# Designs tried in a protein design chat: miniprotein binders against p81326. Part 93

Target 1, 226 residues: p81326
Amino acid sequence: MLHFGGFIMEINHISKILEKEREEYIRNKVEEYLKQGFSKDDAVNKANQSWRTYIGHRIQDVIYNLLKKFLKDSGLKVTTDKALNNRNLPEELDKVKRLIAINYGEYLFLPDADVIVYKVENNDIKIIAIISVKNSFRERRFETTYWKLKLKESPVTSHIKVFLATPDKDNEISYKCPNGKPKKMRIILEYELDGIYFLKEDFEETEKAKHFGKIVEDIIEISKKL
Below, E stands for the ipSAE of ESMFold2; O stands for the ipSAE of OpenDDE; V2 stands for 0.75 times the mean of E and O plus 0.25 times the DockQ between their complexes.

## First folded at step 7 (miniprotein)

Design Td1 (at its last look DockQ between E and O 0.67; V2 from the best seeds 0.75)
Fold by ESMFold2, look of step 7:
Structure Td1 (fold): chain B 226 residues (1-226), chain A 80 residues (1-80)
Amino acid sequence: as target 1 above (226 residues)
Amino acid sequence: SMKKIRITIEVPDEEEAKFIAKIIKELAEELGLEVEIEVRGNRIEIRIESDDEEKLRELVKLIEWLALMYGAEVEVEIEE
């Protein structure tokens, strides 16, 4: 069995596998688009765009599977926003959904919570953390901070930790002051969120900006305080 | 000495089984290891024979991480 922690080795294995998945995915998609009649240049461009969409969902699935596996023995459970939007929602998940809903007067909406960690004690459900997964920050760059602020407004949700997980391959938020200029996105995200977890080696590590390998122990420690 | 390892993976999605099998083959090739892979529905069986224990351990670890990343169950048997 795998053992998970703050080791850089775990991140390297995940990153190496994801790169092989990308290479094979792109190859397969280029072949599919060529068969549909696209030029090679168009097929490559379309395949890369397809990967961008796929990798976002893929990283969410990876994080879900890892957390589910490594948090189970600590009495912690994991679900996703996709599971919570299912029409035939089990009673336990229906309660999780209700506990993260945000009140907008006469309307209730779920935050954009990709992965949710919770525990069940004596028929009581306590939401521990939500993890927002972002592959790029081209669009809706501060969405996660908005949801943190909204969750903070209610006593029912104010305890919920909000984390961001990202490969940030293009270094959009990897450093606070790249080339001497403050990077607004990194500074605001780090200030407002409870943590940023990078699925890569090269970034400016701080108390809140950490290697993804730290996330399991961080969540476990938080759960002990609740 | 020569070591023989058999790995069985149960994948939730049959379409992903072929994709995963190809990733495993590429990982093995990168390590210089010969592998035999059989895909039957949602089940993948991998047989590895090598006298390089370090490379075997690395490939097994990569396969275990890959399976975990897909939410797949994995069983590793050492046939000596």
Scores: ipSAE 0.734, ipTM 0.913, lowest interface PAE 0.7, mean pLDDT 87
Fold by OpenDDE base, look of step 7:
Structure Td1 (fold): chain B 226 residues (1-226), chain A 80 residues (1-80)
Amino acid sequence: as target 1 above (226 residues)
Amino acid sequence: SMKKIRITIEVPDEEEAKFIAKIIKELAEELGLEVEIEVRGNRIEIRIESDDEEKLRELVKLIEWLALMYGAEVEVEIEE
């Protein structure tokens, strides 16, 4: 258990809190939709749909906040792709943006980078890691893998670690071979990415597949080698 | 003996303060703890009184995690 700033990262507390958030969110949305004239059943259904969208962003924000806090004492900085989607960036963030850009010949595009960890040394920026946050794998299952492979193609970005963080509530990638059947997605993601970090307790742990509580330590270790 | 704890949370987004306060109330109720919560702008003040130290510690931990998840600052003061 990594003690960061006196906090033991306990996924159980996070999960409990997120469940309470869900309950409150659904209640509020149901009330909102009822006021809009929807039936109770329709209001509940709409609220649940709204939650599915909301929770994806919420988990990303949670992970961002956790990493920002836990990495602060190490002198590491954290940003997001959303923060980089601005025409007028501070110089530091503009440099970060340029250092994660992927070359497509006439164009530069950014990878999906929900969370970006970097350090500033001697006025130089070094990108340490990109964390992709996935709540579910229903869509774009291998998008993170694509970006990892693209980042490897350039000496400018090849050192950047790409991690996946997920609660994997539906056990889509928690186990490699449940019931003796290989889970293609888990196997490929673990092979191609630098690590998978689970915001849950029940998963098959490997060298690359770890509890989310390990991510801070791993990032700090990587940062020391760069 | 009855213990009194005061917790202050400063949230980055004022609009979330009321929502967070509701969550805290629900968490406290699940633990069987009575809490007084006041929201003023982006500041949440929580007062808890209980003789159950274990439940108090659990609630404090939950609140600290909740604050952390929102990027909020937390101060915990033991009054008695």
Scores: ipSAE 0.809, ipTM 0.931, lowest interface PAE 0.5, mean pLDDT 91
ESMFold2 (binder alone), look of step 7: mean pLDDT 84; pTM 0.822

Design Td10 (at its last look DockQ between E and O 0.85; V2 from the best seeds 0.77)
Fold by ESMFold2, look of step 7:
Structure Td10 (fold): chain B 226 residues (1-226), chain A 80 residues (1-80)
Amino acid sequence: as target 1 above (226 residues)
Amino acid sequence: SMKKIRITLEVPDEEEAKFIAKIIKELAEELGLEVEIEVRGNRIEIRIESDDEEKLRELVKLIEWLALMYGAEVEVEIEE
């Protein structure tokens, strides 16, 4: 176990729980598809496909809940891109939305940010960090780096830290030089982003590539400098 | 001596509460612990009794992490 500045992250507990959730989810979905008249083989295949979609959103929700809980006592608030896309936004969230928006001439877009960390001081809002949650790097592997670079183009958004959080179960970016050969995807992501946080034990740690349990301490330290 | 623990969870949705209760039951079975689980709406009450303090601590940790992962409120009371 590693001590994380008052936050103890025991990755094996999260992993054990997620595996039990997977087992029960698949059991329930197979039963559901069998009732719909699918064969056993088709029901199992459909259940596994359903889980792959579900687990991505599940990991995002887990990260949101963890950050919301552990950052609250430091006066930090957490929201999501889904919450910011609602048409009837409270004033506070409307300000958060405007403070991360990127200008493309006549168009204004939000970066692809799954979780946003901010603070409120004297009715002013300061955006601390954006966390992108990636379950797989087969598609849009460098999208997060693009958004970091776009945020750096304006002095009003250049301070925003951009982090990547991932279980990386397939070891797509876990090691910098596997077999002595530089892994382009890991090298570029680590170079361009402010941090990569792994939700697993087996990966190559660096100053920017850390166990997910360090993210709370890092965000708190960043917020003290603003 | 036998230790008794009561855990109460408040979860957002009744369907999540039943799912979470099944996960807790499976975690307890893996540890060889017997649990009594009562689900009413979005509230889950779990009663655990064992003389194995290490297994009890492990299950409580798992339940606390499970609650955190769902954004649920949790209260743990040690009885006896």
Scores: ipSAE 0.678, ipTM 0.904, lowest interface PAE 0.9, mean pLDDT 86
Fold by OpenDDE base, look of step 7:
Structure Td10 (fold): chain B 226 residues (1-226), chain A 80 residues (1-80)
Amino acid sequence: as target 1 above (226 residues)
Amino acid sequence: SMKKIRITLEVPDEEEAKFIAKIIKELAEELGLEVEIEVRGNRIEIRIESDDEEKLRELVKLIEWLALMYGAEVEVEIEE
């Protein structure tokens, strides 16, 4: 259990809080849809659909906030791709944006980078890690892998670690070979990425597949080598 | 002996303050704790009185985690 800033990262508390958030969110949305004239059943269904979209963003925000807080004392900085999607960026963020850009010949594009960890040393920016946050793997299962491979192709970006963080509630990638059947997605993601961090307790731990509580330590260690 | 705890959260987004306050209330109720919650702008003030130190500690931990999850600042004061 990593003690960061006096806090032991307890996934159980996070999960409990998120469940309460869900309950409150659903209640509010149901009320909203009822006021719009939907039936109770329709309101509930719409609320649940809305939650599925919301929770994805929420988990990303949670991870961002946690990393920002836990990495602060190490002097590491955290931003998001959303923050970089601005025409007028501060100089520091503009540099960050340029340092994660992928070359496509005539064009530069950014990888999906839900969370970006970087350091500033002697006025130079070094990108340490990109964290992709996935709530579910129903869509774009290997998108993070694609970006990792693309980042490896350039000496400018090849050092950037790419991590996946997920609660994996549906056990899509929690185990490599459940019931003796290989889970292709887990195997490929673990092979191609620098690490997978689970916001849950029940998963198959490996050198690359770890509890989310380890991500801060791992990032700090990487930062010291750059 | 009855203990009194005051917890103050300063949330980054004022619009979320009421939502967070509701979550805190629900968390407290699940623990069987009575709480007084006041929301003023982006500031949430929680007052808790209980003789159950274990439940109090649990609620404080939950609120601290909640604060972290929202990027909020949290202060805990033991009054008695």
Scores: ipSAE 0.797, ipTM 0.928, lowest interface PAE 0.5, mean pLDDT 91
ESMFold2 (binder alone), look of step 7: mean pLDDT 85; pTM 0.833

Design Td11 (at its last look DockQ between E and O 0.70; V2 from the best seeds 0.75)
Fold by ESMFold2, look of step 7:
Structure Td11 (fold): chain B 226 residues (1-226), chain A 80 residues (1-80)
Amino acid sequence: as target 1 above (226 residues)
Amino acid sequence: SMKKIRITIEVPDEEEAKFIAKIIKDLAEDLGLEVEIEVRGNRIEIRIESDDEEKLRELVKLIEWLALMYGAKVEVEIEE
């Protein structure tokens, strides 16, 4: 394979690819809806709604594949909430699941952790980070901060870093003080979470709000300090 | 000078192979490059030739990123 070069440049390639995927997806869906008898106007509207659901799953898959590839040589492993919800889990993944589970008295639930990074040391598993992937912030805006607070309640999970990854296409959290006024959602998310990673170029970068390409280095450095 | 590159992609989900091939064709068209694409089950074979080495390198990078984003295996061969 050819060498990929710097991660910041690679984010631009991801964006170009995702836009092409959107165009082809919409084209295919419009064709499908037209064959079902919908008008052109209705077919386009339905295709755009279908894309909104699809892109959320797609971004999660992209992040999983990228992290799996780039963390592999550092001895770090990656899984997803989908993989952990299988009924018949391998022993390793069953242990990962139990290590991130939150106790609600007689009930045990997983946090909303789209992607989980962990390492294996002498057959022991240590959870390094969970990444919540959000395409938009119109609903359940602070769900990720809730899970961070719940993980902090137990000494066995309090070390787990909680990151948010987002394209934030609509600039809902991209800037701290747009037009001179504090953006409450950005300020609170940045304060409570361990990091926010943007899959785009145009956002206000801070110590915690970074380009997504920096997440690999950050995770590796955290894992070394444990 | 004219360069020829062959890329082979093995996708985990063969249902996506034709979709991925369409994306590659679209990316190539944006760069003004001609590509030959063959899809066989879960395998995609791409042949590219161009005398514009900068655009060729850009398209190859995009194809490698696209494959990575799908968790696919990629092999790149530069033909003499």
Scores: ipSAE 0.727, ipTM 0.911, lowest interface PAE 0.8, mean pLDDT 86
Fold by OpenDDE base, look of step 7:
Parts: structure tokens; sequence; C-alpha cells
Structure Td11 (fold): chain B 226 residues (1-226), chain A 80 residues (1-80)
């Protein structure tokens, strides 16, 4: 158990809380759909579908809040792509936005950057890391690797670490070779990315695949080298 | 001996306060603890009384993590 900011990173507590959130969320949604005139079965099905969408965003928010809290004492700052999707940005965030932009010739586009960690030194902003958060790998399996590769193509962004954080509930990438069969996705993600951080206990740990509790320490260490 | 704990949570989003309060209640019930919860705007006040110190500590930890997960501020006061 890693102690950060006086807290021990307890994935079990997070998981327990998220399960209670699910139960409460489903209950509320079922009630809502029943009031809309759906059958009980339809209400339950719709609630479950709604939860699948909700939990994806929820995990992103959780990770954001955790990183924001645990990195605060190190002087590191945290933002999100959502916060950058504004026409009127504070100067600091406008600079952050520009420093993660990818050049496509006539256009600049932002990578998927659920969480962005940066520091401000001598009025200069340095981007340290981008954390992509994925609840499941059913869609856009290698999107994060695409962005990592694109960021490497520019000297402006090549130093930016790209991490993946996931609970991997379906064990899609938790093991490299379960039952002797290579998991293509795990192998590629681990190879291309700077790290994979699991919000679970049951996974194959490697140099790049770690428990989520280590992400704070790793980010702080990287920040000292930049 | 019976211990009393008072927990105050200040949530950043007022709309989430009631939802968080329900989660806390459920977590307490799972531990077999009785809790009094009051929601006022973005503030949640929780009072817990129990002679089981281990369960109390567990619930406090869960509430602290819950607050952290929501970006909320949490204060814990031991009354007895």
Amino acid sequence: as target 1 above (226 residues)
Amino acid sequence: SMKKIRITIEVPDEEEAKFIAKIIKDLAEDLGLEVEIEVRGNRIEIRIESDDEEKLRELVKLIEWLALMYGAKVEVEIEE
C-alpha cells in the first residue's frame, strides 16, 4: 500500500464505493424510467445501459480528483480535456492547450487527454503527462497509442508521457499471456505507452504495468527530470 | 465504550450531496452501523455512534475515500 498525502491508496475501498454508487444509480434510474411509463424489465435494461455510459465518465472524474489531491503538495497541476474545450480559457489553460496540440498541417488538434498533469516554473508551463482513462476496450482499443505516437513526432510534445488508467473489469489487458495465449492488446499497449495503471489488484505486474497507486510517485519522479 | 463521531462533508456540486448521503447510509448499513445524516445544501453532516471501533474506523475511511473521489472536503471530529 502506497501512502500519498496521508492516504493509503486503497483500491478495495474505491471499488466498494463504486459498487454502492452503481446500486444507488440503478435504483434511481429504474424509478425514473418507471415514472416515464416503461415496464420494469425495460426500466432495468435502460438503467444498466445508462450506467455503462455514466461509469466511464465517473472513473475519469475519480482519477482526476485523486491526482489533483495527491499531486497538490508536489506543486503539480491537473486539468482535463473537458476543461480545455472552452472558447474563453484562462491564460494558463490556453498555454496548456497549445502545448498538447498535434500538428496536422493546416490544422491543430488535441489528443484525447482525459487528465493532463503539468507544472508551472518561472512562468513557463511544462506538460508532464497525459492520462487516458478507459473503463472498457470494446471501442477504440488503440486510440491512446495513436495519440502517443503522434505526440512523439514533434519535439514540442515528444517528452510528454502517456499513461493508461483502467479498472479492466473484463480482464482484457490484465494479463499478457493468459493460458499461454498472447493478449495482443496488452502487449501493444504496454509496448507503445509509457505505462498502464490498473485500478485493481488482480493483474500481471511489469515494469510498465503497475498498480494505480504508483502513478503519483511515477509522475512526481518524471516531473523532477523535466 | 460507546464512541461518537461527527463527520462533515462539503461537496463541490450541491446536486450530488443527496446522492452521496445515500451512499454513506448504504455503506454504514453494510457495516451494521446506525448513522444520522443531514444534508444542507452542499454540506453533509453525519453522526455515528458505536462501540465497535473497528467498524467505525472502516466507515470513516470509506467516507474519506468517498469524499476524495468527489473532490469534496471532509472533516472528522471525535466527540466521545
Scores: ipSAE 0.811, ipTM 0.934, lowest interface PAE 0.5, mean pLDDT 91
ESMFold2 (binder alone), look of step 7: mean pLDDT 84; pTM 0.823

Design Td12 (at its last look DockQ between E and O 0.75; V2 from the best seeds 0.75)
Fold by OpenDDE base, look of step 7:
Structure Td12 (fold): chain B 226 residues (1-226), chain A 80 residues (1-80)
Amino acid sequence: as target 1 above (226 residues)
Amino acid sequence: SMKKIRITIEVPDEEEAKFIALIIKDLAEELGLEVEIEVRGNRIEIRIESDDEEKLRELVKLIEWLALMYGAEVEVEIEE
């Protein structure tokens, strides 16, 4: 258990809280759909579908809030791609946006960057890390690796670390070779990315695959080398 | 001996305050603790009374984590 800012990163508490959130969310949505005239079965099904969408965003927000809090004392700053999707940005965020942009010749596009960690030194901004947050790997399994590879192609962005954070509830990438069969996705993600951080206890730990509680320390260490 | 704890949470999003309060209630109930919760705008006030110090500590920890997860500020005061 890593102590950051007086708090021990306890994934068990987070998981318990998220489960209670689910229960409450489902209850509220079922009630809403019943009031709309749906049957009980339809209401439950719709509520579950709604939760699947909600939880994806919720986990991103959780990770953002945790990183923002735990990195505060180190002087590191945290933002999101959502915050950068504005026409009128503060100067600092406009610089952040430009420093993560990928060149496609006539166009600049942003990578998927659920959470962005950066520092400000001597009025210069340095991007430290991008954290992609995935609740499931059903869609766009290698999108994060694509962005990592694209960021490597430019000397402007090649130093940016790309991390994946996931609860991996379905054990899609928790183990490299469960039952002696290689998990292609785990192997590729671990190879291409700078790290994978699990919001769970039951996974195969490696040099690059770690408990989410270590992400703060790793980011701080990287920041000192930049 | 009976201990009283007062917890105050300031939530960044006022719309989430009621939802967070419900979660706290559920967490307390699971631990077998009785809680009084009041929501005023973006501020949640929680009062807990119990003789079970271990359960109290657990609930406080859960509430602190919950606050962190929502980017909220939390203050804990021991009254007795």
Scores: ipSAE 0.817, ipTM 0.934, lowest interface PAE 0.5, mean pLDDT 91
Fold by ESMFold2, look of step 7:
Structure Td12 (fold): chain B 226 residues (1-226), chain A 80 residues (1-80)
Amino acid sequence: as target 1 above (226 residues)
Amino acid sequence: SMKKIRITIEVPDEEEAKFIALIIKDLAEELGLEVEIEVRGNRIEIRIESDDEEKLRELVKLIEWLALMYGAEVEVEIEE
């Protein structure tokens, strides 16, 4: 037995649910835009654009909720970039923020990290992984790889695993050689990142490109070695 | 034989509760299951009766995953 059947089935359930959410979301938005006087073609286009923005935030929330639940008993804590950008930050989260910041001379910036996994040992905080959530790759195709490379430049942050999570519904990175030709984006992302986790069933699985259900096991294993 | 299940979901955002109820209705229809859904504020109550244990188990699992994905609390009660 190489895989846990429960996690594989859980990915399938997530994918089914997200597709139903998309169908209902678009139906509701089209109706709203039609009531505003838009043509049917304009309403559909606007609804699809609205969904593309919404799904990015939605997937981040799903990942946060899943990781928070399944990592709790392993002594691992989970936060988000939204939480780290609050003005009055609790001391623990302020330390998390400082531990992932990248130095640009006179300036410090946070990497693009939608979800952050860390642990606390004797008031010491160790960042385990950051997860970047991408809904599509039309823009900012290699942003996540840039942040991985920046984190590797310092011994303080070089241990931090950088993962990409995506539904990749348009198959932009699902296969290494679609139609017999190497897909530059998939090959570079897989080479540079510590892992790519797909929120769907249909993709080319490799040692680094996996079903999202595997991410909990991977994070727990990494935390034990770290 | 015929099974009766009651599911209660508490969702933090009441606008999401209405949306979640629509998702559950769609999932049930796809499976050919008859469901009774009530939404009151942020609370969703679902009642399901079926003699198809496989489809019933699948719908319940989908609802539990849906609740988890929203960070919602779910309670499943099996009746007779």
Scores: ipSAE 0.692, ipTM 0.905, lowest interface PAE 0.9, mean pLDDT 87
ESMFold2 (binder alone), look of step 7: mean pLDDT 85; pTM 0.828

Design Td13 (at its last look DockQ between E and O 0.87; V2 from the best seeds 0.78)
Fold by ESMFold2, look of step 7:
Structure Td13 (fold): chain B 226 residues (1-226), chain A 80 residues (1-80)
Amino acid sequence: as target 1 above (226 residues)
Amino acid sequence: SMKKIRITIEVPDEKKAKFIALIIKDLAEELGLEVEIEVRGNRIEIRIESDDEEKLRELVKLIEWLALMYGAEVEVEIEE
């Protein structure tokens, strides 16, 4: 039986499971590509590329499922950008969507947020946090900071915490000064965002850069102040 | 002391049930535990028997995390 208090120490279990999923996924994909007539070398390359696309979506799903589970008993609800973009949007989610939307004159856009945490109190909806899930920082590396800055510009959205969750397997932002020189991307992301949560053990921990297991406690504490 | 555990997983997406069962088998083999796994639609039933309580606890915890990572419901029963 899983208990809330043990969540922080479970990153190794999540990582171990994801590695087993990778092994099985790659094996299945190689078999599929060989069946399609590709050479062994091509099948392996295609399987690895397929996994890199899949793991990004998989990490987002994992984060959603875990937050939904562990925040529920605190009266906190969780939704996703996918759910907010559905054609047949329930009234509650329509309110969530409007509360995070950013006005660009005659256009209204949602920030790029993968997971949204909110609460309902006395029929009012309060947005607590937006979590951006990034597996790689090769493209649109500062998009999350842009949306944080835009959210700060409106009194309706200025309280919303913006977090980044990442495995950062390639160590793109794991350390502030890895060779005695500031890592620009890590420094700027940490400065502008409300928190960075790593899905691994090997990174430089700071007040804002933490193990992913701490995200539940942090969100709950923030919600008590709202 | 031999301990017997039954775990039942209800998977929301039935298409994932066989994949999840394969991951459980791999995790159990890595720990040196013998498991009996049955998949029926979206339901996975696992039976484990071992005198190594620490490895049993670790496998059960891994199975519970795996299930939660897929949004699945889990019941764990200790049998005598």
Scores: ipSAE 0.721, ipTM 0.910, lowest interface PAE 0.8, mean pLDDT 87
Fold by OpenDDE base, look of step 8:
Structure Td13 (fold): chain B 226 residues (1-226), chain A 80 residues (1-80)
Amino acid sequence: as target 1 above (226 residues)
Amino acid sequence: SMKKIRITIEVPDEKKAKFIALIIKDLAEELGLEVEIEVRGNRIEIRIESDDEEKLRELVKLIEWLALMYGAEVEVEIEE
């Protein structure tokens, strides 16, 4: 039984597994593109590009699965924005959807909510946290911050914690002031968000910037205050 | 003494079962372990035999994590 206490040590296993997944994925895609008539170089390039797209979704799925498993015993529930995109939602998920919606006057829109954690008490739903998962920050660097600020504007959603989870492989936000130079993105994200959780070991830890292994504990703690 | 472990994984997405099996094979090979893997639908059955308990434990742990990462159910049975 994977005890949560060992979760920090286990990121190494996750990373190792993801690397093996990459190797296998690339192999398969290269073969696929070769069969389509691409050159070896083109096939490799295309496979790598495909992987970049794939891994983003994969990490979201991983985090979803981890949180779903580790929060189960606490009675907390986990869903995704994708699950909420259905026209015919169960009552519970319809309520969840409504409770995270952002008002734009004539329209309600959902924030980017890769993972949503909520609890059900006496048929009432309380949204605890939204986790945005980002593999890289090349695009939409402050999108999560935007959603946090928008959620903060409404008394309906202002209590919702917004977390960012990332492997940050390129060290875009791992350190605040590497070489004495402030990393604007790290500083802003850490300031505006409720937490940043790293799926890696080599990062500057702060009160808000933590190892991903702590996210479950933090969520459970927050849930007790709601 | 040789230890025998049987691991059964039930993968929610059948389409991923073969891929997961290949990853397990690669992980086992990296550890120098011989594994027998069978994929039937969404079920992966793994048999491992080794006298290296440390490597066995490591592989089992990796497989458990892999299963967890895919939202799969995993059962580990020690046969000997």
Scores: ipSAE 0.831, ipTM 0.939, lowest interface PAE 0.5, mean pLDDT 92
ESMFold2 (binder alone), look of step 7: mean pLDDT 85; pTM 0.834
OpenDDE base, look of step 7: ipSAE 0.830; ipTM 0.939
ESMFold2, look of step 8: ipSAE 0.681; ipTM 0.894
ESMFold2 (binder alone), look of step 8: mean pLDDT 85; pTM 0.836

Design Td14 (at its last look DockQ between E and O 0.73; V2 from the best seeds 0.72)
Fold by ESMFold2, look of step 7:
Structure Td14 (fold): chain B 226 residues (1-226), chain A 80 residues (1-80)
Amino acid sequence: as target 1 above (226 residues)
Amino acid sequence: SMKKIRITIEVPDEEEAKFIAKIIKELAEELGLEVEIEVRGNRIEIRIESDDEEKLRELVYLIEWLALMYGAEVEVEIEE
């Protein structure tokens, strides 16, 4: 088993599996588009566009499944933004949703909280952490930082840890000063967020920038303090 | 010595089972391992036979990770 009395998570296996999933996904999509009458070039372009949308949701699912599995024995529960946006929302999840919502006058909006970790004690729900999943940093570069700052503005949400999880395949935030130039995105994200967790091996480790495998231990330790 | 392993995975539905089975087959082929894979509804049964213990362990571990990534439980049985 993956969990033999100790922490044995390995992100290299996740990356290898996701690459095989990408290859099969692209193959299937190209075949679909060719059957619809698209040229080979158009089918490939459309398949790659489809994958870019799919991979973001897929990584969220992976993180959800891993956290749900490895946090359950610590009394911690896990949900997702997808589940919270369901019209058929159970009372417990409705409470979770309301506990992370941010007030904009007449409107309440959820932060960019792809995966949410919480606990239930004596009928009270305590939000422990939210995890934002980013596959690339081409767009919406500092969205997670914005939500962290908004959560810190209220004493009722200021305890919520905000994490970023990313494969960062294009090395946009993997190093602070690659080739002698500071990477503004990495420096600001690391400064403002509670942690950055990389789903790859090749990045500059710091107290806040860690291998994804550390996230379970970190969440458990935080939950003990709340 | 030749080792025989049987792995059973249960997933939410048949389409997902078929996709996962294709990924397992590709992983096995990359490692040079011959596998027998049977999909029956939402269940995947994999039979692996090899004298290369390192490649067997690698494939089993990859299958366990793949199942976990889909929220599925895995049963691994070693046959003599």
Scores: ipSAE 0.672, ipTM 0.891, lowest interface PAE 1.0, mean pLDDT 87
Fold by OpenDDE base, look of step 7:
Structure Td14 (fold): chain B 226 residues (1-226), chain A 80 residues (1-80)
Amino acid sequence: as target 1 above (226 residues)
Amino acid sequence: SMKKIRITIEVPDEEEAKFIAKIIKELAEELGLEVEIEVRGNRIEIRIESDDEEKLRELVYLIEWLALMYGAEVEVEIEE
């Protein structure tokens, strides 16, 4: 357990809190839909659907907030792709945006970058890591891998570490070979990415697959080498 | 001996303050702790009184994590 800022990152507390958030969120949404004239069954179903969308964004926000707090003392900065999706950016964020851009010849596009960690030294910005946050792997399973490979193609971006953070509630990538059957997605993601960080305790740990509590230390270590 | 703890949370998003307060109440209830919670704008004030130091510690820790997860600032004061 890593002590950051006096806090031990306990995934159990995060999970417990998120479960309480779910319960409260569902309750509120059910009440809302009932007031709109839906049946109880319809209200519950709609609330559950709403939660599935909400939780994806919520986990991203949680990870952002955690990284922002735990990396602050190291002098590292954190932003998001959403923050970069603005016409009028502060100079620092405009530079960050340019430094993660991928060249497609006539066009520059940004990778999916839920969380971006960077440092500022002598007015120069160095991008350290991009963290992709996934709650489910049902869609776009290898999108993060695609972006990692694209970032490798340029000397401007090739140094950027790409991490995946996930609770993996459905155990889609928690184990490499459960019951003797290879999980292709886990194997490929672990091979192509710089790390996978699990917001859970029950997973197969490797050099690249770690508990989310290790991400701060790993990022700080990487930052010292840049 | 009865211990009194005051916790103050400043939430970045005012709209989330009431929601967070409800979560705190539920967390406290699960631990069998009675809490007084007041929400004023983006500020949540929590008062807890108990003789169970272990439960108090657990609740404080959960609240600190909750605040952290929301990017909120938290202050804990032991009154008695």
Scores: ipSAE 0.776, ipTM 0.910, lowest interface PAE 0.5, mean pLDDT 91
ESMFold2 (binder alone), look of step 7: mean pLDDT 84; pTM 0.824

